# VH-VL binders against MKRN2 opposite strand protein (MKRN2OS): the designs that were tried, part 24

Target 1, 223 residues: MKRN2 opposite strand protein (MKRN2OS), of Homo sapiens (Human) (h3bpm6)
Amino acid sequence: MHCAEAGKALIKFNHCEKYIYSFSVPQCCPLCQQDLGSRKLEDAPVSIANPFTNGHQEKCSFLLRPTQGTFLREYDGRSDLHVGITNTNGVVYNYSAHGVQRDGEGWEESISIPLLQPNMYGMMEQWDKYLEDFSTSGAWLPHRYEDNHHNCYSYALTFINCVLMAEGRQQLDKGEFTEKYVVPRTRLASKFITLYRAIREHGFYVTDCPQQQAQPPEGGGLC
Key: E = the ipSAE of ESMFold2; O = the ipSAE of OpenDDE; V2 = 0.75 times the mean of E and O plus 0.25 times the DockQ between their complexes.

## First folded at step 12 (VH-VL; framework fv_sotevtamab)

Design q5 (from m4 with heavy chain Y50H; at its last look DockQ between E and O 0.02; V2 from the best seeds 0.00; counts 0 for: pae E 5.0 > 2, off the site)
Fold by ESMFold2, look of step 12:
Structure q5 (fold): chain C 223 residues (1-223), chain A 124 residues (1-124), chain B 112 residues (1-112)
Amino acid sequence: as target 1 above (223 residues)
Amino acid sequence: QVQLVQSGAEVKKPGATVKISCKVSGYTFTDYYMHWVQQAPGKGLEWMGHINPNSGYTKYDPKFQGRVTITADTSTDTAYMELSSLRSEDTAVYYCARGGSYDWYEGSNYFDYWGQGTLVTVSS
Amino acid sequence: DIVMTQSPDSLAVSLGERATINCKSSQSVLYSSNNKNYLAWYQQKPGQPPKLLIYWASTRESGVPDRFSGSGSGTDFTLTISSLQAEDVAVYYCQQYYDYPTFGQGTKLEQL
């Protein structure tokens, strides 16, 4: 289509002592109606990073998506989230009550956490074999699925920890992985969704510029 | 306080094997990679390989693969590098060097502490 | 392997003057996910092991004088000594640690 939802850019620019968020630089300031021409802004517009990516273009990554629907259109902040691990071809291995699935589609709007870091010498060449061998073990049969202790998240984290152990790196428990790597990205995603939907509904979004709240320092005297 | 102390200089004949020790103190030996670096006389630095002392896993530069063996003894906090089938071009100073932390996102292989070096001379 | 190339091969600088050493990698050593350049600089004096000066391209190691600074990103990096002192006469190496560690060929810094 002409403009995909996940493809729209968000920008922030400063005008009228406000931060104004929109999909593109408007012809006129939405607050004062002044013409903004190509060089009328004091500061260049800042692009707001899109936290979502096509998970099938991601190699060796932990992916997060809503179990149903997509983040930008349907996610209500309360729906269950599902996770998976990509191989080197963008196939998403994920565990559910139906066992391990190997998805070639359905993860086109995902939060991605790359799992291969610098200094993991040669692990990419072995990744697909490790992931497949891990996934065909008896540990991930459908009847072993359990919502609290043996689920999609524990499947993904157990694989991550196998990789970390093979590279001699510190293993992570669920709390550590979640707080260090998942929560920061979901916080960014939540803010982006809020901005995106506000701009889509109202054409723009406005916040106060921090410079308006600063007081100049006074000399060393009282008052 | 961190100290890496290597074994003394060695003179070897072609075809022999040398084993160099690197004893550490002042830090937890199993928390960091241990690397080995070769420096031929008047030449630059060349990475040979490393070991994770905790897991025992090693990785080597392909040019040394098959001739070098790196080991670690956690009971004595000592790493070892063994180079076999020595040739005259293996005459060099050999360093052990501590790699950075194991942190996933901050994992690093810059070398913050080095041993004093061990000269190995290969001559007939 | 990532090839590291230093320039110049040797450099003579008067005491108190600025010395500049360049290092170029055959591919980027910037990891975009953490925005860090996996690049270090070492000083080596005759008969001594290398000494770490700078890591992450620009972070000075503890105990290294303020006159040493690193800059650059991606493939092009610079070590600067703002005011040369006599003890700075040494060979300097850059090293990448994005993949299997590799070093530049070294730059010999001499007092003019």
Scores: ipSAE 0.102, ipTM 0.604, lowest interface PAE 5.0, mean pLDDT 85
Fold by OpenDDE, look of step 12:
Structure q5 (fold): chain C 223 residues (1-223), chain A 124 residues (1-124), chain B 112 residues (1-112)
Amino acid sequence: as target 1 above (223 residues)
Amino acid sequence: QVQLVQSGAEVKKPGATVKISCKVSGYTFTDYYMHWVQQAPGKGLEWMGHINPNSGYTKYDPKFQGRVTITADTSTDTAYMELSSLRSEDTAVYYCARGGSYDWYEGSNYFDYWGQGTLVTVSS
Amino acid sequence: DIVMTQSPDSLAVSLGERATINCKSSQSVLYSSNNKNYLAWYQQKPGQPPKLLIYWASTRESGVPDRFSGSGSGTDFTLTISSLQAEDVAVYYCQQYYDYPTFGQGTKLEQL
């Protein structure tokens, strides 16, 4: 039972005119060694949201994970990603050279994209049936797997487009879906991974504070 | 009527390359997988590989991997099988065969139509 | 790869008698989702390409005589010729298409 070490929360705090990132607020500043205990409310640490979720807790979602390893440990930014669709019970449907799989585990560190709005109750009630009926099609047999054209991504995207069509919405091509929904989340994940690994290695990470562009003085209206 | 017409018999020396064609008619070439099957004299059928003519994606049996190349020309509705580094053991009849439709629901890679076969003889 | 094994390798049957050929797969070729068996049977006569007889384990191809029937599920399949005719002398092959295609080694059917 590899306890998936739930990714440690990251915090950001200001000191020495820098942003300092760490897993927790240290007693002393790692830069100047001053005590951080008497902080002004304005210097309160900010939590950085973890972009990774347990995919099995994300209902009716598109999921991404590394094909091998985890985002925080082994992912090098170039490795292939595996994708899946969750049902209402957290089972992850995914397509590979072995056919359609129904995973009850293995997606505990995933990027998630919700596919349903909270108010789409009718679709949510039918979701599991649609996903199962779709997945039982002979289109998704092992021998039909093609790395570049008929793969895990095309499986997920085809299902999404079936849902969109059923809702009377415009279908998305691979490029549109990727740019609109996948790329923003993978960028956030990449930044988080960079910070997380740097902190793990060095105990902290430091960046420059964006210069508050001095708002030009509001010209005092001459009364 | 669906027809698969293969090129004529070939005689090659060891180490040579052979290229066989299979021209199709009577159906949409891009809608079905094209398969190639080897049959040595007095032996059984061996699947060599296939191509999706629409995508150009190919899969080969590991036995032929690295020596076989399957291609498709959609402009002429013709599939090709090229076998390099020929050996005496490659003496066989080679068949093209139409597999299942790539399009949705019932992937059926049974072979409903076959070419007439092409004999390749590899002799010193 | 799914290995297909036929039995017997050869069979001699009198005209009008029943011929039975068995085929076993190393893995199930039943797709649970649609409850279909991804198995075909072929007849091959000397100097000719194989001819499709049966697909989905039990569905006859168009133009195939009623004396030919396929049965079985999962890993065990049977081709039956209810009453052997002289034109039925051939080599018969089973083939799975659940995964990348593989054939049985063939069964030679002869007349006694």
Scores: ipSAE 0.070, ipTM 0.684, lowest interface PAE 2.8, mean pLDDT 90
ESMFold2 (binder alone), look of step 12: mean pLDDT 93; pTM 0.956

Design q6 (from m4 with heavy chain Y33W; at its last look DockQ between E and O 0.49; V2 from the best seeds 0.00; counts 0 for: pae E 6.7 > 2)
Fold by OpenDDE, look of step 12:
Structure q6 (fold): chain C 223 residues (1-223), chain A 124 residues (1-124), chain B 112 residues (1-112)
Amino acid sequence: as target 1 above (223 residues)
Amino acid sequence: QVQLVQSGAEVKKPGATVKISCKVSGYTFTDYWMHWVQQAPGKGLEWMGYINPNSGYTKYDPKFQGRVTITADTSTDTAYMELSSLRSEDTAVYYCARGGSYDWYEGSNYFDYWGQGTLVTVSS
Amino acid sequence: DIVMTQSPDSLAVSLGERATINCKSSQSVLYSSNNKNYLAWYQQKPGQPPKLLIYWASTRESGVPDRFSGSGSGTDFTLTISSLQAEDVAVYYCQQYYDYPTFGQGTKLEQL
């Protein structure tokens, strides 16, 4: 039973005029070997949030996961992503060549996009029925699956647009949805993966501190 | 300008039914949820329920469930609240209030616009 | 249901002085995904409907004077009137909208 190493939190701290990333704050700086104990508040380590969540704990959400493997282990940044929609109980509805599946597991490391807020109680009460009725439609039969046009993404987006329409909202096309909601989260995930893997391999990762561009001295107007 | 205009004051006997209207103007009626709030004389505000005018979906506070019916007529931009089996304790001012809508990031159910209120008096 | 509790029930303040009203929720009304507090404040004058003052715990509604401010997060919130004016005499309510709407019992603000 490989204890799925819960994704270690990443920490960023400043030392040697560099940003240093690690799973924990070391006693000594890995660059200069100085003791890190007496830190000024301005040098306090910053926790980097894990962008991955257990999809089964994310109610009424759009989920992304690798089709194969996990983001932290096997994902190479080019592999196909699988998408799904969670119900109120954490069951993940997703569409493939096998039809609509209802997964109770397998989405433990996912990128999540909440589709409902806590105060959207009317939609939340109807969500499971709506998702089930949608999913049982003949539109999502296995033989209608097409890799390019009628796939896991179109399933999820069509459902989202049905919800938006039911609420009198403007629908989103694939491009708009991707750019607005998916791309920012996948970029964050990519950065996190890079840091995580580097730290796992080397124990730490170092980046340059963005030089505060010295605001050019306000030219003293010679009176 | 957003306006919510309610029907006039009502006097009813115990056991009767009252129906109050709330006509809206200055915004798209179907874009926002319509809430109803009860306020007994000298008392606080109590949420009664809401309707999504677009879907017709309603939810009621358990205190009023079974006696309250909220409806919406999208052709006239009017919400209605019907309260049956009236009791003396139902003597109150009733308000319609514009609430929130579906919004992915900032969905809200604070009430930015209110009707002027309708006094319902239940007396024998 | 989330229970909202205001304190005090009544407050008398002199003109030009600071008034402070507290509101406590039985559970957090902070949503972690957007880091917003689902809390509003209302002013109600006699014979009038409530008027929205503050939403998202600290955002003033349009046309609300700058002497009104909201603060707090999670379960504890405060409405502050920095310098009481005569027109500020009213009953004030907090309301959560994290779940089904619930109101505080109200705070009556009077002039000394």
Scores: ipSAE 0.311, ipTM 0.746, lowest interface PAE 2.1, mean pLDDT 91
Fold by ESMFold2, look of step 12:
Structure q6 (fold): chain C 223 residues (1-223), chain A 124 residues (1-124), chain B 112 residues (1-112)
Amino acid sequence: as target 1 above (223 residues)
Amino acid sequence: QVQLVQSGAEVKKPGATVKISCKVSGYTFTDYWMHWVQQAPGKGLEWMGYINPNSGYTKYDPKFQGRVTITADTSTDTAYMELSSLRSEDTAVYYCARGGSYDWYEGSNYFDYWGQGTLVTVSS
Amino acid sequence: DIVMTQSPDSLAVSLGERATINCKSSQSVLYSSNNKNYLAWYQQKPGQPPKLLIYWASTRESGVPDRFSGSGSGTDFTLTISSLQAEDVAVYYCQQYYDYPTFGQGTKLEQL
């Protein structure tokens, strides 16, 4: 069974002039042991949203996961990521050296980017047919797989561009898609992984509060 | 300056066909979708369908599917809407309207420029 | 189809007073991925085509006076004219473009 803890949110609260991260507000401050009842904190705890979701609950979406293992337990930040596209039932179509796979499980801890835009409403009813027809073409046979130019990412982006062309829209540039939609989510995920692992091991994570005084940065008016 | 100029008013009998033109100027015709909107006298606005002039791709509201045909001629920068099997309830002003710009997450079908309208009267 | 319902069907407002027109959609027109409401407002005077006033629920089209503003999110939207002028007498329509475009039935704004 996939660990339900992977979907858990984190909180941040301020006490002892530190930022303290945990899964929930503890009864006592882990630093000074003072009782923390919800009304005794200077500021309300802030929730840090979980960047991961169960990809099989996502419709018509671009998904990322580590090729091996999971983000929260095993991903080292350097290993390859695998990508796929969900149909309307959460089945993940993905291309590898073994050809196109149609996974009903294995993507329970994924970064998700919804693909089905508004004003493409009729496309939801055609999505599964388009994705299946695209996936059974000769372009995605196992022997055509190539690490740099004909891989899981190019499979997903090529499908996205087929949909965009069918709707009379401009094609997505790979660099633009990556920088606008993928990178921001992977940055959030990296921070979340660091916090999650520290809290899992130690019960909490602590950072120093920033300086209280506002000071304009030296040379901040230059480009 | 963007302009959409439609053909003149028409009077038709029930069962006839009408074809309305919409000639554009002041922008690249193939960069925007062209929509058609019906407005019966004293009534609200009803979307009929659109065309992508570059690809010829069309989509129609089910109410008009089978009776409406939208086309585009990129050599004259003109869109056309043809409505067949006219009924008395098709008496209306018909507008062409330009759709908004395209983007992956920000694509839109709000209408920033409209033709002047073409009155079609269907009477026995 | 997403049904758009406006209220009131008509209203009369004195010059210089505030006019408020409501629009409700049968389902959300907020797209969570870009956090935008796919909602537009149009003004139509007799014998003229509709004129775009507001898009993305709250963004004023170029050349539209500052007295026009849009607000709301999800299913409930409002067009406000802060100080009515004589030229604002018209029929106003909301339109969603989250899916196939649909319009509200219109609200006739008259000078009291």
Scores: ipSAE 0.024, ipTM 0.571, lowest interface PAE 6.7, mean pLDDT 85
ESMFold2 (binder alone), look of step 12: mean pLDDT 91; pTM 0.942

## First folded at step 14 (VH-VL; framework fv_sotevtamab)

Design r1 (from q2 with heavy chain N109E; at its last look DockQ between E and O 0.06; V2 from the best seeds 0.00; counts 0 for: pae O 6.3 > 2, placed apart)
Fold by ESMFold2, look of step 14:
Structure r1 (fold): chain C 223 residues (1-223), chain A 124 residues (1-124), chain B 112 residues (1-112)
Amino acid sequence: as target 1 above (223 residues)
Amino acid sequence: QVQLVQSGAEVKKPGATVKISCKVSGYTFTDYYMHWVQQAPGKGLEWMGYINPNSGYTKYDPKFQGRVTITADTSTDTAYMELSSLRSEDTAVYYCARGGSYDWYEGSEYFDYWGQGTLVTVSS
Amino acid sequence: DIVMTQSPDSLAVSLGERATINCKSSQSVLYSSNNKNYLAWYQQKPGQPPKLLIYWASTRESGVPDRFSGSGSGTDFTLTISSLQAEDVAVYYCQQYYDYWTFGQGTKLEQL
């Protein structure tokens, strides 16, 4: 038995009036055992890109990871998620009950939302200083940590809003940021995790044609 | 339906000041930036500056430095552009234009709705 | 400051013919993080304000006929009108919104 490597791409192809998901086009259809030579497929296979990135290679970005473990191997869809902000060198600033951490590792399988957009170029030059100054204020001491209102998410969003204010842009509340930017990405990630694990366990995953993909339940609290 | 309605044409002497209004309807005024664009007769479009109507934050093109002031009145959903020390080369049509749907992540800053334009004529 | 250059300066096209307008930016307006080109096209008829046709280089604004299409990436962009109608006689402007806001000099499209 051979476990699939993390970050491996997935494919979708059509056979037997089903959509079949796998790591590669198999020699035989897993449903009917018919030989699948490339000319016998009804539609060309579609590649499904990995939604996770190495957060330490991301600059000036909002990152999500499971508080415990990794998305592909350990995340159960219900466990808490942790968030942080990268500086220009891929160091992840994140707030927990232990205060602000500056992680050089541990975020290699993350969902990433870039925070700097065109027309904000000058902010990149100041980003590291602003993030460090923000992080050393007394607001983020360990004893101030609180699960619902003063946590990793509020730390990250408060910094984002400081940046937006400095650039004359509208500020975002938690619901707005979560709904527009976080939820779509976690939904995609949840679908990918479901497919990846099913293929790892059974060699393939099947859904009805036309396109119907099983989606895992929304999982995990944010901080 | 989104509408941007500008004040009427103006004739001014060199050295005078003009203030053009842009009243909006059909959307939440404070959710979008308001831009101003100059078009001299027979010429192309030139960006002048913008305002965030919610915060009052403004940014201007340096070529209008010290002469342009953009303001907003959220009680009347009206933006204003004031151009002072008028010169003959300021003879132009002036447009207000709404930035695209606000989306911090996308940076949707194209101009989806425009006012009808206000002709300012600067005569000797 | 990003300079936008259109070609040709003017173009005469018979009804039903294809019209092509080019726009070149002095530097890339493609943002790799979201893979979007920060480029728009506007139509302006005499005595009227500009009207948005295309944004993100190739996305048609709501209500714009499908004979209008945008293409290109990075520094080179094209507006195409597949079959000219009389109402398409106008001046067309490209605009970048990557770093500030700058417009091309305009292309006057006339009916032959």
Scores: ipSAE 0.136, ipTM 0.636, lowest interface PAE 5.1, mean pLDDT 86
Fold by OpenDDE, look of step 14:
Structure r1 (fold): chain C 223 residues (1-223), chain A 124 residues (1-124), chain B 112 residues (1-112)
Amino acid sequence: as target 1 above (223 residues)
Amino acid sequence: QVQLVQSGAEVKKPGATVKISCKVSGYTFTDYYMHWVQQAPGKGLEWMGYINPNSGYTKYDPKFQGRVTITADTSTDTAYMELSSLRSEDTAVYYCARGGSYDWYEGSEYFDYWGQGTLVTVSS
Amino acid sequence: DIVMTQSPDSLAVSLGERATINCKSSQSVLYSSNNKNYLAWYQQKPGQPPKLLIYWASTRESGVPDRFSGSGSGTDFTLTISSLQAEDVAVYYCQQYYDYWTFGQGTKLEQL
């Protein structure tokens, strides 16, 4: 039953000159208790997509999950993240002190970053073989694991760079990859977690509407 | 209102260095990437690089790599672009542009707000 | 790098007529995770910075007139001005922001 909640979108709606976030549109505004049934189209609720996905359904993707617990429940924003790469069948390849693991489960609540463009059909066809060949390298033996330098992140990044090289693309350093692809998603995830937890605790979350700067009245040209 | 205000026009000699500022207002400076774009007279737009003001991380276009330095001062909400070893070909209008944001719905990487531009003239 | 190619380089259109500018990317700019095209259109008037018109290939920026529309997906995109106004005389640029940031060479739109 817990897995079904992880995929639920949040809802944002406008009322009382505020943005109100909830799991569903309530019948009444939690602020003023007015009925929300007669909504103007302009006030239509907006769905906020859940940034977390089932990693096993994300093909050819870079995945992030907490090393312990889940993003929505236990993650405190400081805990270590574990990284993996999915094959075309949803198996998650990841590197730890135990060597390369191939997980068929455990990544049901993950941040995902697709690694292939939709038009990279040739690479997609070879992805599983490439990932397997890469993962069987002696470079990723358990005894070579180092927390700071030779870890789950370096495993994933090295594989990504191998793929980029194969495609004739420029390789990414850790900083670039992190900044470009990981940070945006983790920021979004962090915001979502904050909303989710607030809603879970209070039933709703409220923010100020950005003041639409009243366009100065178009000065009626005196005819 | 979001505003990006750049420093004034510069005239430099070949080999000199120019530093352009871009002061922002109307939004949280650290929440968005700041980009710099070059436009030579009568030419198109060319991306030079960006900075994440929050982390200080920068990336440059290889064409400008080694000559361009982008910095951010979070205390003044100001981004800077420094271009060294100036050449006549560097005569251009330089723009700062607000780029990537990550809101509740989507990450945006397009440039939604631009500075007014700074003309840099490199002449002997 | 993704190369953006616009066509035509210049276009002269009569007032009230339709203007169409094409943009082609050397690679797809469709992102599979959100099914969005990482493509924007900008308008630049003389002596002014570029102004965002369209993002996500087809989403119009706030304050942009309805006569502007973006279409396309993957590698082929089109900016359409349904009825050219005098104020629409400008250079238009497409931009991909899927893999770094690259611009088309620009299309100069003139009034006939």
Scores: ipSAE 0.028, ipTM 0.583, lowest interface PAE 6.3, mean pLDDT 89
ESMFold2 (binder alone), look of step 14: mean pLDDT 92; pTM 0.947

